# VH-VL binders against o27280, part 190

Target 1, 266 residues: o27280
Amino acid sequence: MDSMNVPEVLEIKRIVEESESVKTFIFSWDFRREVRPGQFVMVWDFRDEKPMSVSLIDPVRSEIGISIRRVGEFTDRVHGLSEGDLLGIRGPYGRGFELMGRDILLVGGGIGMAPLAALADEATARGMRVDALVAARTADELLFLDRLEAAGVNISTCTDDGSCGFKGFAHERLLTLEENHDMAAVCGPEPMMFQVMRILDERDVPAQLSLERYMKCAVGICGQCCLDDTGFRVCAEGPVFWSQELSRVREFGRYRRDPAGRRVPW
Key: E = the ipSAE of ESMFold2; O = the ipSAE of OpenDDE; V2 = 0.75 times the mean of E and O plus 0.25 times the DockQ between their complexes.

## First folded at step 7 (VH-VL)

Design L7 (framework fv_acasunlimab; also named R39; at its last look DockQ between E and O 0.06; V2 from the best seeds 0.00; counts 0 for: pae E 16.1 > 2, placed apart)
Fold by ESMFold2-Fast, scan of step 9:
Formats: C-alpha cells, structure tokens, sequence
Structure L7 (fold): chain C 266 residues (1-266), chain A 118 residues (1-118), chain B 108 residues (1-108)
C-alpha cells in the first residue's frame, strides 16, 4: 500500500521560479506510484500539511513538479526552502482529468494553469491538438507560457489590466476564439470557471473543471467537502468534475462559505 | 422520461445500405457525445462509432470504417448511422447510447435489429 | 488496440457474494465501467469510474480497480441479479470504446 497516507520524505531536486509569487518544486519520483494530471499531493513541511496540484509529470526523467503560490504562512515557509532541502509528500489523491477526442481547449487562470500544464503535456504526447487560453490579472502572473510553447500548444493570453494579450476576462477572450473542440479543461478562480463553463455549454463542448479550494480534505470526509445542493465531495469525487454536474450546483461560481458556514458572494 | 428511441432496423441484402436513427428526449441531447454499440445474436457488446457533442469529430471501429457514417442533427435531437456495403457479419442489434460524465454509457436505446441476409 | 478479458461464466448461490473480473494491461490506470444485461433487454450501467454507482442502484453493487484487474462485486446476490455483465474502458490512444467479452452470472 505504497500510497496510503504515509508521507515520503523527498529532497527538492530543482526549484523553478515561475513568477514573483509562484515556484515549482521538482522531486525524483518512483512511477510505481502512478500520478495523473489533475491529481494532487499533500505537501508536509514537518509542521503543517497542505494539498498541492501536480504541475509536471515526467516519467522519462522520473520527476514530478509541484507548483506553489505564496499565499500564507505555510507557503511562505515552503518558498523559503532551497534545492537540497526536504519535504514530505504523500499521494497522489483525487480524480485526474480524462482525455477524449482529437482536440482540447485548456482555460487556466493564475495558479490554475499548474494542473493544466501537466495535462497539456499528456494531451500533446497522445497526439491531441491543444489550444490554451492563459488568463491572469497582470502579465507577470501569466504562468507556463514558455513550457506550453515548447510543447507545441497554441496559446492565447488575456490579462484584466491589458498588460499582455487581450484586455479583459477569460470568458470575454473565449468569445473571440475558435468554437470547435472535442473537450475542454478549466482551472482557476471559481467566478472565472463559472463564466467559461456557461460559454462552453452553449458551444456544446464537454468540459472538466478542477475545484482546488477543497483539496485540504484529501482523505474525504462526509459533510465537509460538499458542493451545496448536490452533496458532491471534492476530495473523494473530485477535484475534477464535468460541467454537466456543476451546472446543477447553485453555489458554484456565485457563493463561497465563510468560517461560520454562511454563503457569501465571491 | 429520459429515453432513446430507435426506429429503422430491417432486413437488407449483402452489399446493401440502411440508415438507422435514434431520437432523444428528456435531456439536452446537443451536450453529449453519442455512440452506436452493436450485439450480434448470442455475442457480446461491440462499440461501432461515436460522434462528439458538436458533431465535428467522428470515430469508428476498424470493422466498419469506410462503410458506416455517424452523424447527428441536434436541432431535432436525432442521431444517425448510415450503413453501406453491408455484410452478413454486420447482423446485430444496434443500440444508440449516450455518454455519461465522460466515457460511460448511462442511457441506452431499446436496440434495433439489422439482419443482412446472404 | 486495448483488450479486456472476462471469465465467460460465474456461478453463485443466493445470498452469497459474486466477483466478476476484468483483466487489462495496466487497467488500474483506466476508468472502468460495468453494465448488466438481461435477456432481450438493453444494457444497464451499474458501476462507473471504477467504483461509483448510478442513482437508484443497490449498494450491493460495488467495484474496484488496481494493477491489471478490475472487479465487479455483487454482495447478497438475488435471483434478479442473474444476467450478463460487461466491463468497458475508453482507450485514449485510439479514441475507441472497448468492451470485455462478457460474463454470464448464474444464480443457483
């Protein structure tokens, strides 16, 4: 039971600084513990444990990469580490993305490009045509553009402030792009994902969306990792969901829950 | 409430043609990949063909490629299979099937018998 | 092309547990779906994505998938469970849906 809730202490082999706030930590990985794009691992700094999406899966080099945005105390400590330092890793956990068809549209916002970068590698390796819409608030927050270009991905960008590519939101940019895809995968802030999902539904493109906000429940706990109205559990049934499931959830893209459990607008 | 109805089976001579249709109701037909799956008398299930939700991509089993054409008219909630150059081994019950949350088939038609006499 | 192997038949007494296997190269990395088919009827989805059950299906039906073998488990078997059972995967490399050969479950 190699993947059963026991962290393996791994040495940080390389660190790639993706932006001022995002780093990718690369580890040697034994691929007897299979990992798929869209799955996550629990990262343990010997004080706290947090879920992180896998952003690089390289069986040829026997490496995985984990991209981490600096957002609080745990991630600040991890960002302070150097090559040669140790982290505990357990997993992988959750459902990965499923690929079908000849072509795929990726729509990623900010750190949501991390799991989509791993998916882009798999899709191109399987001979799919990959179009990616990479969205961020500003140009310096656009992630993985060089890696996607090297993989042969057709890239479109947008920034809220217009500092790179289309000026506007991901869904506004999507309306100007080619409509014909066999499937799509979406990861980013929930309001962005909701708007993108609605457009893809109108275009009859089946989409998978990754809901990273509940990954802290990696082992699955009934009642904690639920999506309003439907009772879906992200850690057990996600983090990847089909758009047809999410369109039935009133909370998706409209509300989140505060520490007291109240619904509040995004 | 949710159903797939398949009129249009029949008896044809070897080398002949036949068009199958499948009418969907109770769900948003245009949003799902659709497939045809067949079953020869006393044999197992064999996938025949699939079409993407938007209709732009089609896929075929090796045994029917070049002879069968899958298509859809989502404005009429209808899936089609145009069968040509029919052979005795194409004799089977043909099922229309809807893809469910990815790659499973959750809704199946009642099946329509196609008999190729020789 | 991907090939799925099922035993042709399995027999079980009422109230006991039936296990139907589906063999495939590295099938544990695939999502496996299971169908029940009774004589003269269309197939019915009983387990999808390895272990999930469609709404309204009894919890007696469960699935597992690891390594080279996926398994459909039917606990507390009833006479009404007598049917042919098929496993199915989607092969990404060819964009083909692949079915196993089917297993006839007989309740004695």
Amino acid sequence: as target 1 above (266 residues)
Amino acid sequence: EVQLLEPGGGLVQPGGSLRLSCEASGFTFSRYWMSWVRQAPGKGLEWVSAISSGGSSTFYADSVRGRFTISRDSSKNTLFLQMSSLRAEDTAVYYCAKSYIGRAFDIWGQGTLVTVSS
Amino acid sequence: SYVLTQPPSVSVAPGQTARITCGGNNIGSESVHWYQQKPGQAPVLVVYDDSDRPSGLPERFSGSNSGNTATLTISRVEAGDEADYYCQVYDDSSDHYVFGGGTKLTVL
Scores: ipSAE 0.646, ipTM 0.826, lowest interface PAE 1.7, mean pLDDT 86
Fold by ESMFold2, look of step 7:
Formats: sequence, structure tokens, C-alpha cells
Structure L7 (fold): chain C 266 residues (1-266), chain A 118 residues (1-118), chain B 108 residues (1-108)
Amino acid sequence: as target 1 above (266 residues)
Amino acid sequence: EVQLLEPGGGLVQPGGSLRLSCEASGFTFSRYWMSWVRQAPGKGLEWVSAISSGGSSTFYADSVRGRFTISRDSSKNTLFLQMSSLRAEDTAVYYCAKSYIGRAFDIWGQGTLVTVSS
Amino acid sequence: SYVLTQPPSVSVAPGQTARITCGGNNIGSESVHWYQQKPGQAPVLVVYDDSDRPSGLPERFSGSNSGNTATLTISRVEAGDEADYYCQVYDDSSDHYVFGGGTKLTVL
């Protein structure tokens, strides 16, 4: 508790409707607190506090954006807010993505594209060639396509139901791509990330994967975000891990933890 | 042709320092985690240190932590091991190795001998 | 720390099958890798991820892993197979790589 940061109360500057179920909330941000793609913040609605990945990082306009999918009570309340309303934000926390080489592959599933959209902006600004595989269950759930296209990203899509792009899962679409990338960054449903990691490992493509776990303190003292086999705290040593750190973590891709810390199937 | 080349090595007195290098060719060096593995004369293999693709994460065996520093330069396709405070037990052939599926090592250098006289 | 145990030596006649064991507590849940090292040479990977072969390795080399024992199997042993063999795992909890002590295969 002694290392716990207090949330800063910020005004919602703009709201972008990304889809029927996803909104991006934009805030003014003082970049003396630096933010890197793959880091997260704790968002407080004055009743509850949840970790959210940063999806927009704009030091020039002094703005950050946080993309939130409506899936339950907390996110329903946040989606009901308007420009000018207040949220508490503490952070950023965690280890972000590391860019290397000249060619990067992004693989995102659903809301997992949010931190990858921020990474794509950084990668293109550095002059990297960026390919993105954007996956969702349906076409209406594909996120950030226009933003990625405007940034010069080469986009491939897949949907479970075939309503847009390749019909199937992200790892099935990945099998059709050439092995011409210096690195990959992956974020999405953990079963998808596990399958994608296996393919990238077989092809000798270094990969970084962003994990989600239940978090309470965000500074590594409560233990709620730990991975079973390693003692890694997702909030402190992650949420972004190298594939080689995850290769033998038993829980990765196999189960998740509820708020009480119990194992449950995906 | 995929290979790793380690020039250097030599005789060093206890307490001395030495820097090893390993040059990679035939693969994209910056994509892979790299390790140093050593073998004392007549003994088995012992992992020494590892470094992530971008160099942001480094790992050390307990026997060398605080004395050895692993680093890499992706512009030169080169892995380094800075050794200091050398002890007689550090006498070994030092190999660089490339990570592979499941945290195996698929490509090894030919090794370079470091001798720390007791 | 995690420990891998190998017999110090194994002897086999040419044309027969050699089996080299690697013992570890619950090693069946680890990915086990095997290396061949001939005198004066660097190790070479011969089996990875328990049972997979690197490109170019003959099918005579195979592996298995269950319970507390992983096994490297070399069928139709040739004189050229005489070498030291090491097993290896990665211990996720310590972020350390661990090698077994090595097994000297002698072809009589």
C-alpha cells in the first residue's frame, strides 16, 4: 500500500465510437509522465477500478486515448459518460513493447488491437514497415482499420464468421503469411495468442505478447496478477512478455484467474 | 550459411577482465535471444547468461551474476560478454548460442578458451 | 534449483539401440532438448521439444519424455555416434537454462 499511486481525476476530452461496443476516451496528458505502447493505466469511475491499455499516445497534442469494450457493469457505466465527465486515472504501469528491426508484424484479436494501434503509430513514425493481422468474431468488431490504413499499415483481416476477410482464426490466417518479419507483437484472447506464439516460434520470429490478468494494486505487492509457474507479476514484469519467457508457463493459453485468484477455463 | 564466430579468449590472472565477442551471420541476429554457455575442461555444459532480442532483458547464472555483463549490438550482429573479477572456476570454453523452439539452442559457435590461472 | 541427472556413461554395440536417460522432478512437464558433442567440437542439437528433430538430423535420433524421465534413443548406432550427450531444459521460475551432467556414449 505504501507504493500505491493516487488516481488523478481527468476530464474526458473526446469520445470516439470505434464500433457498437468499443469507445475510445481521450484525455489531456502531461508527458512528463512518459507512456509507451503496451503499458496500461488503472481507470477509476469512483466506484471501481480496472486496468485498460493505452491505445493512443500523442505527445504533440498532449493526449492519450484509452479504448474500452462494453462487457459488464464497470464498462457499461463508463460507456454512459459524456465529454466533460470525469474519470480517475493512475499510471502508467507495466513493461511496454520493444521495437527492433525494420519489419514488424502485429497480430491483434478484438480489443487487443488497442495497444497494437499505439505501437503501429510508433513503428510507422520510426520508418518501419508494419503489417497488421486484425482479427475478430465478426466484421463489426474489427477495430482501428481506418486508423491503421491512414498510418500506412498493410492490413490483413480475419473474422470467425467470414463476414470480412479470411474466414477463420488469426493463427490460421498467419499460416498464409511469409516469414519476412524481424519481430512480432501480439495481443488478444489468450488462446489466440498461444496458437500464434507457437507458429512464430516455429518460424524463428521473435515475439512479444501482451497478457491480461486480474489486478488490484498495479504495483506488484498484492500478488493478484501472478502467473502460476514463474511468479511473474503481470503488472510489474509485464503485461508485455517475450515469447521465450512464456514458452513453458503452464497457465498461458490454458486457463484464466477469477477475481478471487481461482483457476477457471478459458 | 548460418554460423556464430567467437574470436578472442586467452590467459588472464585471477581478478582480471576480458571481453568476449560473437559475430553472427546467415540469419537475422536481431530476431533472436542469445546466450553464453561455458564448459570447463573435461566437464559438462553450464549456461552463463542470456539476452533478449532487443537487449532489454538480461539473465545470469548465479555463479556469474554481478561479475559478467551480457550485451548485444544488432548493427554489427555481435553478442558480447564482459567478464570481470575472474576466478579460477571461470576457466572454460565459452560458446555463444542462438535460441530456438522451446528454449533450445540450435546454432552454436566453435567456442573460445578462457584460462584463469589459479 | 532444478537439477537434471544423467548416467555418466552408456555402452552399446554397433547396429543396436542406445537409450540415454535424463531424470528430473516432473520433467515430463518440461520441454527437453538433447545435444551431441564430439571431442573438440561444439554441441549440436539433435532433439528438441522432447521428440522433434532439427532439419537434417537422421530419424535414427528420437526422444520421449514422461513422468520423471526423458530419454534420447539412437537406433542402429554407428561409430560416428560416439560422443557426449546432454539434456537441457529451461526453468521458467528462475529464468535459468539447466543442463544435465552429460552421458558418454561408447560404441564398442
Scores: ipSAE 0.000, ipTM 0.441, lowest interface PAE 16.1, mean pLDDT 85
Fold by OpenDDE, look of step 7:
Structure L7 (fold): chain C 266 residues (1-266), chain A 118 residues (1-118), chain B 108 residues (1-108)
Amino acid sequence: as target 1 above (266 residues)
Amino acid sequence: EVQLLEPGGGLVQPGGSLRLSCEASGFTFSRYWMSWVRQAPGKGLEWVSAISSGGSSTFYADSVRGRFTISRDSSKNTLFLQMSSLRAEDTAVYYCAKSYIGRAFDIWGQGTLVTVSS
Amino acid sequence: SYVLTQPPSVSVAPGQTARITCGGNNIGSESVHWYQQKPGQAPVLVVYDDSDRPSGLPERFSGSNSGNTATLTISRVEAGDEADYYCQVYDDSSDHYVFGGGTKLTVL
């Protein structure tokens, strides 16, 4: 259950450069506040606030990590920060991934691998077999490969340009993989997720998908992240949805609402 | 109409064996995890066993592990529970249940009574 | 093993609000589901994922979950609501589905 929280000002303990455009910011975390893979936090740089997925959950070190891709003014500022600098963090919010079964397939694209990396850690720690299809435009944009490998994840890669692994999109690579899993977790560009979901449905593989929408309040009040027709609030009922839920969402894979409320096609 | 039918209940002696069946209709059977849940007379609900959509993973309550075997046949839209070494405490109405979203059960069979008695 | 605790019984007058609790260690971090069972019938899902309602269920049924307690709330209780109600979670540590002991709701 989501609640309104005041941002806690936290010191950046470490910064990991995942790629040219992605950094992971690590913070001390009081694990009396539960956090699950797939949940997000609101990151406040004292000027603006943005939702970010949790990409690292480390109860042993009492740390969480937030992976942020440089895509705009806010993230530009955040990427300019150094270890020891401060950020406001409130949360976690939203519904995270649920794990079931003994083997799971993770399909991630770009920064979508962030929550999946955290999920991979949990799944492997629980003794599950984890297969991960990691997709990116180019080899240098593939995220968390070393981390996933170290965790015991079986990795398949695909890149749009073929610079690493399968040349093509995630759904195309998925079609070449014949093995089914007890469940799947998917996160990445919505067109990718849409295609992947269709394949998984055809294969009768239960799937969870993490959506990205414009979120303002994170507590289900402002309605900025409402999905058409269903009234699902991505920040409250999501961001993780089961495929059965998304099948009811007309806009999924087709368009989203921008901050002005306009339909923006994918 | 979505439906689960359980015809396989009956009377069995302690130490005996019994196979329950659950036939599914009205939904894509192969897409969903399935479970058996039992209810002793006048008692609450107790989960017994679950099987993944593909059938590759099975799970059992501690009380039945080693004695019960869950399986499924997608070609027949049928869920099975092979029970062996039955005990008096296994006496219950056995429900087959379909997983809904996540870890809930949205469809239940009518239940079939299994009585273990000498 | 994970344990869910429900009161054995709850009584409510028609038109009033019934609240059935389900206690569990840090249950607020779990997805709680609720089932209604009338005598001689199979259970029926009435609330899932803490607060979501299956299609066809009246808005009188609602759920909440925080801390160590999940609650099923039935507003404007009707005679037809008299039943046993069970909470349920999935225990990640044991891969078990876990039911509460059930609560008998009596409509006075």
Scores: ipSAE 0.517, ipTM 0.818, lowest interface PAE 1.5, mean pLDDT 94
ESMFold2 (binder alone), look of step 7: mean pLDDT 92; pTM 0.951

Design N19 (framework fv_cemiplimab; at its last look DockQ between E and O 0.01; V2 from the best seeds 0.00; counts 0 for: pae E 15.8 > 2, placed apart)
Fold by OpenDDE, look of step 7:
Structure N19 (fold): chain C 266 residues (1-266), chain A 118 residues (1-118), chain B 107 residues (1-107)
Amino acid sequence: as target 1 above (266 residues)
Amino acid sequence: EVQLLESGGVLVQPGGSLRLSCAASGFTFSDYGMTWVRQAPGKGLEWVSGISGSGEWTYFADSVKGRFTISRDNSKNTLYLQMNSLKGEDTAVYYCTRGDYSYPFDYWGQGTLVTVSS
Amino acid sequence: DIQMTQSPSSLSASVGDSITITCRASQSISNYLNWYQQKPGKAPNLLIYAASTLQSGVPSRFSGSGSGTDFTLTIRTLQPEDFATYYCQQSYDTPYTFGPGTVVDFR
């Protein structure tokens, strides 16, 4: 067993309340261990383990942040933790986002904004122009707006109920945006990503998309996150994929496998 | 021929508000980002604000952020700058120019003078 | 913010002279650098964009060079109409800052 695959017990340094359902847990991090936006870590609460995207990378403060949405028993427990409490963290794993070009469009839905927020920080630090389409069901679920604004990101919001910004879905909002970018990074509900990818492809905008699948080992061994037909392992070859790669993935935007391996539609 | 014509520049008191307009002609207005640049009397040029062709993306200098808003009506080929909470240091000739990050400022209006004084 | 500086702040020259104005950015801006000419009481005119591309209609005696942080505007065989203030401007990132300007006047 490789030492990198053993969870490191870390103290929660700070907790940021992002929304009613999302918290960011901040940890001290040794940056001798490189981490990239788009990569994930396995979070262990000493009972269960779940993959979580890195949402904050701060080499100056020697900190990383992990944003977690409250969606089940594991996340309920984690959300019950306080500063000073302990979690096991192993990683980072997976392929992160690549930056290229001068300007980038970020399209995020809900908690999907987590890795994109980290990417925004890097992109702006590199002097890139960053535009972000931030989508959520309601205004109160829009994530990282203040943080993105502070970083110099230009923000367009979209909400299902119209409580903030464009009323509708992210892809619908995107259709109304006429400007193209050198690159796009997308993360959110897979149906959203599927539609967004199509639009970006039609516009000849190179796009990277971060997929979510059930992951167990995070090291490409168990195969539970394997995508049909291609053999892509989300934890190893992903979670960030280029649109060209995803075009080969039949299940993308159509179905996923549940923890039992059963195909379930989105 | 590309033409840009600014209007709305007047004398206003500190704390006041003013809206500038820029009428564009001679090109497909919506295809171009637009920018406001100002120049205080006897001073250099200062970028103030930009807006994308569709109007979806807006950018501001820190000196005006929170006080100014930029907008456009592509159906009217008009660019706007809403200036609130005006300060003495906002006194300047305000130029409307075609261009943004994707295009240099290749055409300029003749400018409109905004004077903020008590 | 990207800070732009110019050198010199002013210079005197004669018709026929060749002059050089320098512009420096506080960080690399690749070739996203534009040069403008402004005469008193007039709006600026674009001379050079993308560091070295001559704007249509601008005389060939104007040329720009440089990349990264250091840029140069050169006017060969200075003409009477060239006496003006020249500004560099970075279009790499917002705010799209201008240099302080260089005044070129008669010797």
Scores: ipSAE 0.016, ipTM 0.499, lowest interface PAE 7.8, mean pLDDT 92
Fold by ESMFold2, look of step 7:
Structure N19 (fold): chain C 266 residues (1-266), chain A 118 residues (1-118), chain B 107 residues (1-107)
Amino acid sequence: as target 1 above (266 residues)
Amino acid sequence: EVQLLESGGVLVQPGGSLRLSCAASGFTFSDYGMTWVRQAPGKGLEWVSGISGSGEWTYFADSVKGRFTISRDNSKNTLYLQMNSLKGEDTAVYYCTRGDYSYPFDYWGQGTLVTVSS
Amino acid sequence: DIQMTQSPSSLSASVGDSITITCRASQSISNYLNWYQQKPGKAPNLLIYAASTLQSGVPSRFSGSGSGTDFTLTIRTLQPEDFATYYCQQSYDTPYTFGPGTVVDFR
C-alpha cells in the first residue's frame, strides 16, 4: 500500500441518472483491490480531485459505481461527461461499514444514501433484514428507492417539504420507527447525522456514521482531514466511525472547516 | 460587536398574521444558525424555531408547527419569522438569538413584543 | 418532548454566599445542557454550555456540572450583579426546551 497513489485513468462504462442532480458513473474494476461499502475513492477530472462515494460494488460484473451530486465547478464538469470519457480514480480508501446481527437500519440523507445503497446490497445478500430511512429536501431528491425496493429493503421516506412520505427531518421520522435493530448505518449531512446519532445512542443501538472532511492525500499523511480533539484522521481511521468514537469529538455536528481551516457552521 | 435587532412586533387580532425581522451585524451571518425564543409576560423562556446557517434545516416547536415559518436572507443579514393563525397564547416578547441545535444561544437581541388580542 | 425542571424556583442569598441551582431532564441528554442568566428587563445571556464549559467572559465563580439527567449550576462568592433569573436549556433534541427558571433575589 502506497502512502500516495497515482490515479488510474478509467473509462466511464455507463452513466445512471439517479436524479436531476445526481449521476452514478460505472467503471470496470479489478476486485483484487477489494472494495467495501463505506469506503471512498478520489475522483480526478484532470484539474481537481475530490472524494466520492462508492455506491455500487459488483464483483460478478467486475464493476463499481460512483455517485456524484452536482454542487459546484468540479461536479458540473464531471456531470458533463459521457460514456467513454475518462476519469482518474484513486482508491478505495478508508474503513467501510461492518455488518453485525440480523437487523440493520440505514439512515441516509441526500447523496449519503450512495454508500448505504452498496451496504444494503451486501446486507440483503447475507440474508439480513434491512430497513432504510431515506431522507431528502424534496421528493425529487430521494435517491435509490427503486434499487432498494428491488433488493428487498423496507423503505421509509421523509422530505423536508412533505412532498413524499413523512414531512420533516430524518431524526423526527426515526422517532416513529420500530426500535428492534441490531445496528444502524448513517450517512448524510452532518447535522442530520448528529441528531440521528443522539437518538440511536439513547436507544442503545450500535451505530456507524460516515463523515466527510476536506481531503488531499486520502491516506492520512497530510492532516487535512483531522478531527480537532482526538487526532483521528477521517481518511485513515474513518470515514466510518462508531457512534461512541464520535461522542468524544467536540467538532462533530457543531461546525465544519472550509479549505482555509476557518470554522464554519453547517 | 455582535448586534441583533428585532422589529415588527405589534398588536394583532386573533387569526391574523405577522412577520418579524431580525437585523444582524458584527459577524459573518451565514456562518451561524439562528433561533427565535419567546417569553410571555411574567413567564419563562420558550424555544420557538431555529434555522441553520445555510437555511437548509429548519426546526419548530410543536405549538407553532404548521403556523410559523422561519427564513433568512443571507445577502441582507436578516432573519425572519412569519407567524400565521395567531392565537392569544402567542403573545410574548420574541427574541432573535444566534445559535441553533449545534450552538448554544450566545447572543440575543432585546426582543420585540407581539400582542394577540381583540 | 423533553421536560426540564429546576429547583428551587426562587431563593434569597447574601453577597459572599455560595448557591447551587439544580436542573433535571425527563430523559438522558448526555452533556447537552446550557445555562442562561436573565436580569430584569433584559435579554438572557449565555453562562455555560455543554454542561460545564464557561462562555467567554463569564467569571470563574460560575461553574456547571452533571451529565445524563441531573445538572447543577454553582455560583461561589455571590456578587451584587448576580441577582437574576437562571434558566437551564437542553440542546439534545427538538423542541429545545428551557427549564422554568430560578429567581435569585439578592440583598
Scores: ipSAE 0.000, ipTM 0.429, lowest interface PAE 15.8, mean pLDDT 84
ESMFold2 (binder alone), look of step 7: mean pLDDT 93; pTM 0.943

Design N20 (framework fv_cemiplimab; at its last look DockQ between E and O 0.03; V2 from the best seeds 0.00; counts 0 for: pae E 11.8 > 2, placed apart)
Fold by OpenDDE, look of step 7:
Structure N20 (fold): chain C 266 residues (1-266), chain A 118 residues (1-118), chain B 107 residues (1-107)
Amino acid sequence: as target 1 above (266 residues)
Amino acid sequence: EVQLLESGGVLVQPGGSLRLSCAASGFTFSDYGMTWVRQAPGKGLEWVSGISGSGEWTYFADSVKGRFTISRDNSKNTLYLQMNSLKGEDTAVYYCTRGDYDYPFDYWGQGTLVTVSS
Amino acid sequence: DIQMTQSPSSLSASVGDSITITCRASQSISNYLNWYQQKPGKAPNLLIYAASTLQSGVPSRFSGSGSGTDFTLTIRTLQPEDFATYYCQQSWSTPYTFGPGTVVDFR
């Protein structure tokens, strides 16, 4: 078996256009290498390398999917690729989501729905009831709706402009929902996650949240993704954290580190 | 009641060394970052150095980096500022204050005057 | 380094007046902005922290607002004891920097 730290050059089998800015790249995967929802891989385009969440895990087809939002030079290059082109993939890395209980709530914002979509597939396969609150700026940026629906997920949508579903932010929509769940999984903009976590804590709903930070090594060595005060490494101890863990992280919802290590506000 | 008391400020020649102390009371000293702020005569406030509650992390202004060191003894509730290679520009009232990036400077000492002159 | 500026550098006012002091950061500091009052020969006193939170014991006539790069300190119904120099300070990143100060004197 190949080392987790060595990139495998894989052919892009398929590309799914999820939205104007998001594509899912599908690869053949040897499932002797276990992968869990919430884990990430390092994607290498032979020039640069970036962490990306696994958004599809299909043991039947022996495939995984990686959803990538177009946000910069690296992702611009990747979005220019075609089926049959090659990418380097190493991983998976990090701590993924844990499933427990009968009923699960997923709260996702934007590209944050990527790992949650994979989690939804696993949860539904296990016979869990899955409710998903899917948030985006506009209707055309809502991700994975058809996929979630096909899996049997109960979907609630919210958009900043009200173009689909509830007009407002995810935490505002959540306040209008009275149902309780055995657990929740959250992923999206950190300010969103912060507000959602507070609500879930008040409701005594155990919650897992997936953080995003700048990371280079993915193996807990370089420290680029280290959270202040706690010393948590997002790539090693995360990216999935329990709400109790994040309650100890003062920077959560407030700031992050840029590539130079400088504090930048959300 | 929170109290901070600076000491050690004296007249010193350029190139000399001096150590300031700040005695803290009225709170759990190790729970708070501590900071030195100075003020030249007739001038504004200048951040000099900070240290985390545990003492693990220290920070310095560029103007004093390499010359000053900050330390603390949590068993004695005391903050220190070791000043080496002193310059005329270091002449100021030096204030000890409780706080760091997470906490504002909510309590200040009365300050101690350091004069660097030949 | 983050540069802090204040406006005005000085102002004259009368007891009972409402005054406003502005502070600007060279880059976004979110709400990591504190206001201090200093009287001659005395140490500074904290008035406002986190841009808008009133320090315990500080009169309610003091208030702070702002986020990002632009901040404001307002003193309503100025009292005789309020004539002093006021400093803003960012706690976003080291080195922590103070504004140059605003002197509030009586007219």
Scores: ipSAE 0.021, ipTM 0.581, lowest interface PAE 4.1, mean pLDDT 93
Fold by ESMFold2, look of step 7:
Structure N20 (fold): chain C 266 residues (1-266), chain A 118 residues (1-118), chain B 107 residues (1-107)
Amino acid sequence: as target 1 above (266 residues)
Amino acid sequence: EVQLLESGGVLVQPGGSLRLSCAASGFTFSDYGMTWVRQAPGKGLEWVSGISGSGEWTYFADSVKGRFTISRDNSKNTLYLQMNSLKGEDTAVYYCTRGDYDYPFDYWGQGTLVTVSS
Amino acid sequence: DIQMTQSPSSLSASVGDSITITCRASQSISNYLNWYQQKPGKAPNLLIYAASTLQSGVPSRFSGSGSGTDFTLTIRTLQPEDFATYYCQQSWSTPYTFGPGTVVDFR
């Protein structure tokens, strides 16, 4: 491809405040452009463009929701917007989650719960039993609990400081949970995902994990989202990978690369 | 050449506090998690605490949770162990090692002796 | 916590012997098992990681095997420098526990 896709300019229809630091921006969406849980969009604020998780997929209301955590200048600017303001959206991109079986485990850390909330809606709509392990540093950072409960999801929580649920890391709580799942979907900090992946592999639970990497084109051309040693492009072959695919990726759980190509630890 | 050098081990009273340091050289410090392992005189090895390369993830043995903290200064290539509320059971040689949850402890310092005695 | 045990706790051997040390985890740890050698007054040295992968610079007379809960370190044709204490260590789940050690003494 000779040129980048141009973002479609959309009006913010509604803003949901998920926490002090996380907002969901809801847009009208024409579902002839199909969206799958685990796919991402590039959000353009007319100055910069960043990949963001799709957290709500509602074809009945013709709505898509994009959850954004305030962490820097771009996200600060987007959090300052109001209903009626404009954002550019291009996508969706990437490979989403695949559902299988009747019992699914979701393991989400922080904003990583966003794509899993969308997946939970699809799984419950299919009649699957959904267990979710929702992790954060503190109780105030646990996301989507009311929404998951309303959808019939069986929720376990853990917090680093013990302020809600199990005190400790997600993988430590996972060791105390039932092992009767047909599959798992995991999204969150990569060190957490690595620890969770090896437990799920030991239990022979098929797992899909969603990675985050620096992205420029989002369509697989520029190579900025490639994983070392494998050449997998997070924007094209991912962001969702099966655990078997990630077992071949030496950088998984250890480091990422910045825009200049330098290794940056997790 | 990877080198790790611990310092700060001394005699302290029970209930006291002490900070250990580990100076690292010969590798890109921030690319690697780091770990403290201790060995009481005449006893085996005991994992104490680990920290990820960025410092964001920290881990502790149950015997030290709430009393010890681990930190790193990537600009100074230095790992720290802050030890509070010391007990006699904390008497050990403390080793600084390179590695954490999925990287083996491939390089070790010479150790620094901490003695907790009344 | 994952408990690690080693057998034997000590053994006596001669130069040229082949010996086997076993390590057992209280639950499956897949292949997340490392072996270390320690001589008196010195820091440990990594011998084997991921159950069977020999660390660079370690002589080929050392080998490791196993997966799940049962692991073995084998030293073929013992050399004088191999008389030491050997520890297994799991890197599966925090706390990343060590075994109690196996002392290999000269007979």
Scores: ipSAE 0.000, ipTM 0.517, lowest interface PAE 11.8, mean pLDDT 86
ESMFold2 (binder alone), look of step 7: mean pLDDT 93; pTM 0.945

